# VHH binders against NADH dehydrogenase (ubiquinone) complex I, assembly factor 6 (Ndufaf6), part 36

Target 1, 289 residues: NADH dehydrogenase (ubiquinone) complex I, assembly factor 6 (Ndufaf6), of Mus musculus (Mouse) (a2ail4)
Amino acid sequence: SVAAASGPGIPGSHLYCLELLRKRDYESYLCSLLFPAECQRSASALRAFNVELAQVKDSVSEKTIGLMRMQFWKKAVEDMYCDNPPHQPVAIELWKAVKKHNLTKRWLMRIIDEREKNLDDKAYRSMQELENYAENTQGSLLYLTLEVLGVKDLHADHAASHIGKAQGIVTCLRATPYHSSRRQVFLPMDVCVQHGVSQEDFLRRNQDKNVRDVVYDIASQAHLHLKHARSFHRSVPAEAFPAFLQTVSLEDYLKKIQRVDFDIFHPSLQQKNMLLPLSLYIQSWRKRY
Below, E stands for the ipSAE of ESMFold2; O stands for the ipSAE of OpenDDE; V2 stands for 0.75 times the mean of E and O plus 0.25 times the DockQ between their complexes.

## First folded at step 17 (VHH; framework vhh_7xy4_2)

Design GB1 (from GA2 with F102W S103E; at its last look DockQ between E and O 0.63; V2 from the best seeds 0.00; counts 0 for: pae E 2.9 > 2)
Fold by OpenDDE, look of step 17:
Structure GB1 (fold): chain B 289 residues (1-289), chain A 119 residues (1-119)
Amino acid sequence: as target 1 above (289 residues)
Amino acid sequence: QLQLVESGGGLVQPGGSLRLSCAASGFTFDYYYMAWVRQPHGKGLEYIATISSRGGSTSYSDSVKGRFTISRDNAKNTLYLQMNSLKPEDTAMYYCARLDYWEDELDYKGQGTQVTVSS
């Protein structure tokens, strides 16, 4: 009877993670509900962890504070693997997930390290740089999610990589109006230069053809990644599919942006899809991603 | 209004060549995959060639591979189909088609141009 050492659980730590997702990453919240029951808590913990890290860049006025927060999480992850997590709700839940599923430490650390590097207010130099960032963050998260699901499969890994890259690209596109309002532009510079578009064009919310061309090219890259991910569908174990449900949201955004002729500043792009829960459920039921 | 207008069809002898053109209007041409589809008399619609938005990727049906070439001029909003080594079996109504970029399905097609290959 291996007495599961009930470490001093913060009462309500799981609910804290769910509430965090519901408020800050509603899509992830919905997806987490569609996981197998035994995996839901761990999946939510991982996603909450990602939200905590993602918020650092947006919440800090000073880079030094951001660095401190990243150091906290680095130490937290180290301590988790020594069975001494900090008394923080997300950290506690993540620790439980790590123990339950024997999660790979390298993926957690890679997410932190990559986000730490990204604390600079600099645009991506290239599409490749954005994809690398996405691989190291969203990709890593998906690898961990596959571990939670008990999936060890090469095709699933390839799908995860492509989905992660698509996620990163779409996230960058979706956030562009917000960043522009803050006089920041993070879109890949090589694509901008190719079309003769400057950062100022985005700051002014220019809707000229060349600006839309930039958006089209970037969005097309995300689409391509989704297509690649889906090409593995027959080879990917069904047990992995819950990890890839976020593709529904990605596709939804890409369809929306096409409908507005790739005007990235169009107000409709900021509206929530009220049918998203239903769409996710249907995809879950169909065992598709 | 969305329009696709095909031209260049006609009567040609076996072994001959034709070049079809499709003038596109009413949408941003270079944001869409385009295709040529054909419908022989009494038969269903078949895809024969597809081209990506920027023209960097093309695909062909086995029936036309090596003989037909799809291309586009985005500056002119025009789609082309070069047809070489025409066969009687190529006789059909040919349509220019816009594809749904995300679903890779036919979204819109023109009125068509008739191609007849006969001795």
Scores: ipSAE 0.763, ipTM 0.891, lowest interface PAE 0.6, mean pLDDT 93
Fold by ESMFold2, look of step 17:
Structure GB1 (fold): chain B 289 residues (1-289), chain A 119 residues (1-119)
Amino acid sequence: as target 1 above (289 residues)
Amino acid sequence: QLQLVESGGGLVQPGGSLRLSCAASGFTFDYYYMAWVRQPHGKGLEYIATISSRGGSTSYSDSVKGRFTISRDNAKNTLYLQMNSLKPEDTAMYYCARLDYWEDELDYKGQGTQVTVSS
């Protein structure tokens, strides 16, 4: 990947992770700044790892190359639990986080395994398949984040599972215009069939009611997961709440897409929220999600 | 442009019933959660009932729970409030409201329809 960045005269691996987040996952970059100081470096490492894996599908033209990149990360995780991480900036920082917090190997491997299964160009078969993917990737990432925060709590895990599913759904929605420009549509096929919608409708950027109804149904599932996650708030320890700061951005997207009548191609959906840093800061003081 | 037009208010005796209607236009009705809110004379707005965009979920304030029923007909772009067992305390201006951001906050309300419960 970017192993050369750790060479002579190059900034340390932590700065590499921060720059990667700043460029590729700005929302996670902002959230990490609001974690407790002793947790910020480890939280950034987890998110940088997620970025490295997320980039594989979009950065390679052949599935075989993608599989090789996933094999690298599987080996990297195996080796870091043997105290022998590869000389790659994100792997080094992830290894430090693993040792500092006794991170559970199973969650790291589950993320890699699930992303490997998803290297093809086919749409999710069903809404359930998208949710399972989101649970195994974003959910696992949140479980690791709770471990960084020192939270071992069943209700926090339940909230994380739902927030992970909401994140995966929103990510799929947000990415649809980009994938459509590359003649790919990943939205759940069962929802599309239910409304008489084909992939070609999205490729043509059709905004008839039935197409917008597909987007509505998918977005409403993300909203329902956030609602379910919040049903645990009375039982979730406050120490977990930094892991859930991403809900601010999820709510922002869900509000925006409603304002454009679920026109997933509307340009305002690609616009950065300039008030996001303020909203995150306020949310961090409320200790609420 | 965006319009919410309430109807069905009036004078009723305690224990009576009324059905309020709200005709919606100028927006995609079935993408919005809707609500009924009321304002008793000289007091602030009170949310009394909400309904999800497709009608699958409803909620009610404690003061009307069991007596009022919110419903919607998305084919006719119409919101309803069935009010049973009316009490003098239910006397208020009743407003049809569109909720912003799924179910978060009142976005737009109509002119209202007066409901007066007295002998």
Scores: ipSAE 0.427, ipTM 0.764, lowest interface PAE 2.9, mean pLDDT 89
ESMFold2 (binder alone), look of step 17: mean pLDDT 88; pTM 0.898

Design GB2 (from GA2 with F102W; at its last look DockQ between E and O 0.67; V2 from the best seeds 0.00; counts 0 for: pae E 3.5 > 2, grease 25.7 > 24.2)
Fold by OpenDDE, look of step 17:
Structure GB2 (fold): chain B 289 residues (1-289), chain A 119 residues (1-119)
Amino acid sequence: as target 1 above (289 residues)
Amino acid sequence: QLQLVESGGGLVQPGGSLRLSCAASGFTFDYYYMAWVRQPHGKGLEYIATISSRGGSTSYSDSVKGRFTISRDNAKNTLYLQMNSLKPEDTAMYYCARLDYWSDELDYKGQGTQVTVSS
């Protein structure tokens, strides 16, 4: 009975992660509750880690500060694998997850590295660049989540990759009104150029057909990824399904944006889905994603 | 109001050709996959051709493959079906159909146009 030496855990570190998710990533919070009991804490830790990294870009007025924060997490991950995590609640919980599930360090580092590169206030040059970013961040997170669930399967990995890409795309779309208010546009430039749309069109919250076309094309790419992910459903182990519950939220957004004829600035897109908990539960029960 | 209006049907001899048109209104045409479906008398509805929103992808049933061509003009909000080498078995009511954005299922269909292939 190797007494797992409960290292001096920060009391309440798990609750901190949950509260962080509840406040900053409510969808992830809800999904985490639907994981197997033995995996919930680890899943929450990973998602909290992702939230911490994602917030760096939004909170930093100066790139230098953002870089410092990224360096902190790089070091934290390194130290974590040396059983010496920093005294930060998310880091401690992540360390526990790493130990419990033997999480692959490469995925954690890839998330940090990719987000560090993305600290620049530059639009994606292409849809491919956005997808690559999504793969390296959300995809990596899903790979780690599969590890938490004890799933090692090629079909699950393929599904995870597609879901990760869809997540990244939808996240970019969802954040567009917010970024526009800050005079930032991150949508893929190649798609914009294709439709004769400028960044200024988004900053002005233009609702012209060509702007909607850009949104349609980008959203369609996300949908395509979801479709591909779902095509693996019969081959994906059931144990992996909790990792893919976020598809419910993605689909919800895509349905909403379609209903408003791909007006990305429509106010209804910013409203929370009050039925999301129920939808997630039903999907969980149906063992689908 | 959503409308799909088919035209171009009629009586044609075996081996002949017809071109069906469908005028779409009441929705953003180029955001939807479109299809042609047909219903022979006394039989069920069958999908015969599908086209993507931008027209870059098409699919055909085995029964019409190589003979029928689905196309669209998004600027005119019009769907087309070129039918060549028509056979008596092609006799049916033909419908223009909008497909659901997510499920690719039939969402809405027009009133139809009758195609009769007879000697």
Scores: ipSAE 0.675, ipTM 0.853, lowest interface PAE 0.8, mean pLDDT 93
Fold by ESMFold2, look of step 17:
Structure GB2 (fold): chain B 289 residues (1-289), chain A 119 residues (1-119)
Amino acid sequence: as target 1 above (289 residues)
Amino acid sequence: QLQLVESGGGLVQPGGSLRLSCAASGFTFDYYYMAWVRQPHGKGLEYIATISSRGGSTSYSDSVKGRFTISRDNAKNTLYLQMNSLKPEDTAMYYCARLDYWSDELDYKGQGTQVTVSS
């Protein structure tokens, strides 16, 4: 096409990223549409990159194949900063975002490195380990998103750290029914031990009080992080707030899981929030998160 | 059926004390933040004390700070309010309230117990 002849890249790479988000991370798709117009394409690229990395663990049967996919992305990021991105649609869009916004390489590498460490089938040893994983993945993604928005601010970074941790915890909770159906449990072992709960309790879908107490304790940490991030929202520049639109979904999940008495397997937790697009749109007008 | 049943109200002299109780049933009590709210005659609801699900954190309105103490016994599904140094302006209906997990807004309140401070 004429557009392809006038610039480097893969034709339709942006549409590829949008379709990937629509299929695999609809919430991020909606959030990206609410960014300032000049930031939307780059925000979509970051979220598509996250989806590509998240899919590695689920899409491969052997850890060594997963490690090769992570090595591809490490090399792709190295090559982007030498202006030689691979001919992969997400990598091309990410490279464009890197050049446009001077994105920090360290954050991209931190996400890849952390996901590489977590290719195995082992549960987190502790709540702290889950939070560190969340900081290094979701937190780093939010730091990059703030760079796309042109925000350099200590309070914005601090909010991103807490919101990233909350997101990682909620993602772990949300994924538990899926993983349990495949005989995998990743919930922090120290919390399970504290309540006398084993992985088998989740595999059997046991909903006794002690099992629900595990879920309660884990969800409470996500809640605490969100409260902390919001305690200083007036110190955070408004230009950062699009990066934090995901708090709408986090609130929704935390409300829902309490309403089902922390029964993580309750069917209502899998129901789509049909009001989410409206809630995100309304939130995008507010000067808070 | 979700229920919050307050008790312990009554008529007391200025400077006196009362202890309010709230029996909770129909939900998992220790998963919820709880509060005491009051409604003076002809006025709106006033949040006066809140307590976290496990009792580790409490907060108080300026009007009762230092005089009232909120507590809970999760083994008995009971919320308490110890009211000391009562003043005529403390006269109100007192409600036990369950808070929305996220917004800290009233989710459900009981029928209330009247506290009247006068001679």
Scores: ipSAE 0.383, ipTM 0.734, lowest interface PAE 3.5, mean pLDDT 89
ESMFold2 (binder alone), look of step 17: mean pLDDT 89; pTM 0.900

Design GB3 (from GB1 with S52Y Y108V; at its last look DockQ between E and O 0.68; V2 from the best seeds 0.00; counts 0 for: pae E 2.6 > 2, grease 25.3 > 24.2)
Fold by OpenDDE, look of step 17:
Structure GB3 (fold): chain B 289 residues (1-289), chain A 119 residues (1-119)
Amino acid sequence: as target 1 above (289 residues)
Amino acid sequence: QLQLVESGGGLVQPGGSLRLSCAASGFTFDYYYMAWVRQPHGKGLEYIATIYSRGGSTSYSDSVKGRFTISRDNAKNTLYLQMNSLKPEDTAMYYCARLDYWEDELDVKGQGTQVTVSS
């Protein structure tokens, strides 16, 4: 009877993670609810961890503060694997997930490291750089999620990689209006240059054809990744499908952006899909992603 | 208004060649996947060629693979179908089609152009 050393659990730490997701990443919140019951808590912990890290870039006025927060999480992850997590609700829940599922430390550290590198207010130099960022962050998160689900499969890994890249790209696109309002542009420069588009065009919310072409090309890459991921559907174990439910939201955004002729600043793109819960449920029921 | 106008059909002998054109208007042509579909008399609609991206990725039905080539000129908003080595079985009404971005389903098609292969 290996007495599960009930480390001093922060009462309500799980609820904290759920509330964090509900407020900051509603899509992830909904997806987490569709996981197997025994995996929901761990899945939520991982996603909450991701939210905590993602918020660092948006919340810091000074790079130094961002670096400090990243160092906190690096240390936290190290300490988790020594069974001494910090007294922080997300860290505690993540620690529990790590223990329960023997999560690979490398993936957690990769997420932190990549986000630390991304604290600079610089645009991606290339589409490849954006995809690499996505792989190292969202991809790593999906690998960990597969571990939570007990899935060890090459096809699932490939699907996860593609979905992660799609997620990163869509996230970049979705955030573009917000960043523009802050006089920041992170879209891949190589694609911009290819179409003769400057960062200033985005800051001015230009809707010219060449700007739309940039958005189209970038969105198309996300679409391709989703198609690739879905091409593995027959080979991917069904147990992995909950990890990939986020594809519903990705597809929804890509359809929306197409409908507005790839005007990335169109107000409709910022509206929440009220049918998303239903769509996710249906997809879950159909055992598709 | 969205329009697809096919041209280039006609009567041709077996082994002959035709080039179909489709003029697109009323939408951003280069943002959509395009396809050629055909309908033989008394038969259902079949997909024969699809072009997916600006980069020219294409797919073909087995019935036309190696003989037909789909291409597009985005500057001219025009879709093409080069048909070589035509067979009597290729006799059909040919339609230019805009596809749904995700499902690769037919969204809209033109009025069609008749291709008749007969000796």
Scores: ipSAE 0.537, ipTM 0.805, lowest interface PAE 1.1, mean pLDDT 92
Fold by ESMFold2, look of step 17:
Formats: structure tokens, C-alpha cells, sequence
Structure GB3 (fold): chain B 289 residues (1-289), chain A 119 residues (1-119)
């Protein structure tokens, strides 16, 4: 039997976060192993928090239940800063990271608020709306990760903003086959309209040129953000580079989708990159992202 | 199969002009950035110009900037290089190239087209 919970800690909460990442965000799991040892636990906590929030939308059938889960996390964050985290494994690890690194509360709240606004079944109205969502979620997550690494630098923040936008766009593309199987499409409507493409085209898995053009245009924006982040890499301190290891996976996806002629439903896009651990390891030793 | 066929080269006097063409087939042309490179006799390949997949954005090496213009017609699957104010040092074999994996790798497949600038 389990004895009553003791204090603010939960035994095995770090292992819970690692296992959550291994199962639900394998790429972040691999990246966390390459952080400086003193930062790995805190980096894992941030990524586990992101997983908890990301799962709310597709794990509840009713928006009201999703709103209640977002309210839980808002309260959890408030209570962490009062040194009274809830007894939930991810919240405990996040609280430890907050205390250790003096993490900025505003970034945590910004992620929750943006996820809350995005609980509906509607596609983004525009490419700009998708990028704003990506900035407020993935960008904020990267700002927190830079704080874990002890980096306070304008160029690092600018790189994080662009990489965050690229990540959000790639995540939206990567998730499209899954959402289409549930008769949901979230790709930006303005891009679809420009090419005469409807949601039904994706539900039918139509791969005519105009549908692939939508995918191309969206993927191109992710590529351009990544390129922009790299244009000033010489100004970014090397201590920030562990936060940007995810660019290896972003590049991998962008290369693959071009190779399949922007057929977003192509099976090869769902295959694991068995060389990813090696690629990440090599990247961790270079002064680039 | 991917195929790139260059044409439009020839003999021209210094100060003259030529327009090179590159006919592309075997791939979706407007999903790829394209480039021109050249190889002077007995020398290595020299990058000269790049154009984005949908046109608009271009870049040039310093040796040709202001004199050469890269363009594309995606409806015809054709890449162009307008070369003005030609100099003897522009004498080279000219190749078009597809940029694979966005801008990671050049893919040069054609025989090229010779440009010779001499009186």
C-alpha cells in the first residue's frame, strides 16, 4: 500500500516525467539527455508540462472539461509560486524547476492561456494566427528553457522565437493525418482558400497539386523561420544551443516532406528516424543549430 | 527521372548579352529552389545565383551582381539566367542546379551550356 503523500514531493516524480516524454514526446526525451547534467531534470519538467497541456484538447470530448483542466494548471502555477504545488508529478517537478532557476511566471501562464483559447475544433483563420499560437506556446517554452540554461540574451530570445514558430508549424503539419482520421483539420484557412482547398480535401486524403500546394506554403514558412534563426547564430551564446537541439528534428521533417512531394499523408512521415539519437549527439558537440 | 537541360550559350563579344534557359522535368519544379553555377575551363564550380521556389527572392555572387538576373517560369518548368555586360572572365560552362532538401545540396545533372566571351 502507498502511505499518505508526504510534503510537497512525490517519490519518482522525475521518472514519471521522463517516462511521459519517452512515450508521448520521444524527441524531447532524447534532447533532454543532452542538456548539461544540472539542467536535465528541469528541462524534462518543462517538456512534460508541455505534454500535459498539449494532450488536453484531444483527450476530452467536451470543451467545459478542457477548460477545467486548464484552470487546474493556472491554479497549479499560482500555487507553485507560493511554494505549495499540487500533488501531481509534473507539477512537482515544474515547481522544483521554478524554484531552482527562478523561472518567469508570465511565460508559464502565457502557454496555458494560449492553449485554453485553442480548445475548439476550428482551423486557424490564417497563417499569422498559427504563428502567434506557436510563439505563445513553443516560443514561451523555449524562453523558459533558456532560463533553465542560465541564458539571458537578446539574440538567443530571437532565435527561440523563430524556432518556436517553426516548431509550432511543423507540429501542426505532423498532426494533420491524426486529426484528419478524426475528421478534424486545423491547417490555416487563408492558405487553403488561396489554393481552392477545403477541409474535405484533407478528410478524403486528396493529394492533387492544389492540396500539396497548401502543405508546401505552410512548410515553407517553417523553413524560413528556421533559416532566419540561423542567420544570426554567431551572435547567440553557445550556452543556449541545448535549447535548440529540436532543430535537428525540425529539419528532418522538412526534408522528408519535400522528398514525398508534400504529400502530408505519406507513410514515411510517420516513421521514426532511427539515426536521430546520433544526429542529436553530433549536433550537441557543434557550435550551431 | 530528374532532368535538367541547359541551353542558350554561345559566342558573344565583351559587353554583350545572352539568356540561358534550363528545362526541368521529372520533379515538381515549383517546390524547389533553383541555382545557376558555372565552371571556367580547368577550374572548379562557382556559385552564381539562387532563386526561391515561387520566385521573388534571389541572391547573387559578387562577381555577377548587377549584371546577371536569375528568373523562373513555373508554368513552363524553366529557369533562366539573363547575362548582361559580359566579360571575358564570364567564359565558362554554365549549369543549372536543383537545391535538394530546401537549400542543403546542389543537384547538377545536365551537360551545361558553354558561354564564350571573346572578340
Amino acid sequence: as target 1 above (289 residues)
Amino acid sequence: QLQLVESGGGLVQPGGSLRLSCAASGFTFDYYYMAWVRQPHGKGLEYIATIYSRGGSTSYSDSVKGRFTISRDNAKNTLYLQMNSLKPEDTAMYYCARLDYWEDELDVKGQGTQVTVSS
Scores: ipSAE 0.469, ipTM 0.784, lowest interface PAE 2.6, mean pLDDT 89
ESMFold2 (binder alone), look of step 17: mean pLDDT 84; pTM 0.859

Design GB4 (from GB1 with S53Y Y108V; at its last look DockQ between E and O 0.54; V2 from the best seeds 0.00; counts 0 for: pae E 7.8 > 2, grease 25.6 > 24.2)
Fold by ESMFold2, look of step 17:
Structure GB4 (fold): chain B 289 residues (1-289), chain A 119 residues (1-119)
Amino acid sequence: as target 1 above (289 residues)
Amino acid sequence: QLQLVESGGGLVQPGGSLRLSCAASGFTFDYYYMAWVRQPHGKGLEYIATISYRGGSTSYSDSVKGRFTISRDNAKNTLYLQMNSLKPEDTAMYYCARLDYWEDELDVKGQGTQVTVSS
């Protein structure tokens, strides 16, 4: 949908969401354009909501202000279900999606609650903690996306759970150079301990084999989740496949990091894939994920 | 510089055995699935065997199951193919190959070593 303006309350709220995605989550922007036309606006609202929450941690220096912003979103979601959304462009579009598709409130709240818990500067204690975070955020987002697509299917939910975990792991890997430049490391501590690696090794951009082995182990978990989700592909209804278009970018990153020998700081990992729009278009017609 | 160098080919009688080696350099060997592929003269490439990063999982084409064994020594960056009960139809150029992370297609292939099975 290219509709420019909404009603008189917040003109152009849909355009606001699209521009937010184009600037802050380009991959989701591209994927949303490939949804069925009647679902595109709602899909973009969900992804814009995710961007708003994701930015809180990096946008504020004081945890108390971050907590206040999470309380705003909790209140906003409560009020949406009473047909009284706040006058904020993303909240308005999310409210429209909630009403159109009867979205499950619990999933929206689970995303907010989990991000609130993750406002500190501490690394994940374990690989399992990272996966739980990914399930509660990215997994919940995919469950809502399946509701937008009208899919109520246990196998589709299973696939969404695994793909959500893979997405969370890849996001953590992809963000590591950015966080390291600000003296923060969030990679799972249990994996680092297994290889005798400390946070300081990442802050110094150490490229020794043991540091690369940490990255290898973490990336391999994302690969295993994708492989598992695909193992029951035939049991997943085709109507769900647009929700899983993000696997194209996940595979792209995992292939790239292997080719640079799991050097997470390698400059080529920052390069845009200029063929991504074509790859997503082709994938959308293959009826698989 | 990335290299895969095969060796150990030659002329062998039917029913004989041969051991191929592949020396790998220029990349971290134990991060990759490795494979052997072959090309009979005037024909296309044929998949033979694949081995996982640490050697814990192997697969074979139907044409070589039970006769060929793939193995690797990650400390020496070397891939092996033990070929037993050789048949004239095994005559081909044999290539060592590195597979992409997803094990779906060839990433890099060596120069090859010729295996000829003839009486």
Scores: ipSAE 0.021, ipTM 0.478, lowest interface PAE 7.8, mean pLDDT 87
Fold by OpenDDE, look of step 17:
Structure GB4 (fold): chain B 289 residues (1-289), chain A 119 residues (1-119)
Amino acid sequence: as target 1 above (289 residues)
Amino acid sequence: QLQLVESGGGLVQPGGSLRLSCAASGFTFDYYYMAWVRQPHGKGLEYIATISYRGGSTSYSDSVKGRFTISRDNAKNTLYLQMNSLKPEDTAMYYCARLDYWEDELDVKGQGTQVTVSS
């Protein structure tokens, strides 16, 4: 009877994670609810962890503060694997997930490291750089999610990689209006240069064809990744499908942006899809992603 | 108004060749996957070729693979179908089609051009 060392659980730590997701990543919140019951808590913990890290870039005015927060999480992850997590609700829940599912430390550290590198207010130099960032963050998160689900499969890994890249790209696109309002542009520079578009064009919310072309190219890469991920559908174990439900939201955004002729600043793109819960449920029921 | 106008159809002998063209207007041609579909008399609509926005990716039905080539000129807003080694079974109304973003659904098709392969 290996007495599960009930480390001093922070009462309500799970609820904290759920509330964090509900407020900061509603899509992830909804997806987490569709996981198998035994995996929901762990899935939520991972996603909450990701939210905590993602918020660092947006919340810090000084890079030094961001670095400090990243160092906190690095240490936290190290300590988790020594059964001594910090007294932080997300860290505690993540620790529980790590212990329950024997999560791979490398993926957690990769997420932190990549986000730390990304604290610079610099645009991506290339589409490849954006994809690499996405792979190392969202991709790693999906690998961990597959571990939570007990899935070890090459096709699932490939699907996860593509979905992760799509997620990163869509996230970049979705955030573009917000960043522009802050006089920041993170879109891949190589794509911009290819179309003769400057960062200033985005800051001015230019809707010229060349700007739209940039958005189209970038969005199309996300679409291609989703297509690739879906091509594995028949080979991917059904147990993995909950990890990939986020594709519904990605598809929704890509359809929306197409409808507005790739005007990335169109107000409709910022509106929440009220039918998303239903769509996710249906997809879950159909055992598709 | 969105328009797709097919041309280049006609009567051809078995083994002959035709080149179909489709002039697109009323939408940003570059942003869409395009397809050729055909409908034989008394039969349903079938997809025969699809091309991505940059022409870098193409797909063909088994029935036309190796014989037909889909291409596009975005500068001219024109879709092409080169048909070689035509067979009587290729006789159909051919339509240019705009696909949705996911390539799963036919969004818009033209009026079509008749291709008849007969000796």
Scores: ipSAE 0.297, ipTM 0.708, lowest interface PAE 1.9, mean pLDDT 91
ESMFold2 (binder alone), look of step 17: mean pLDDT 86; pTM 0.879

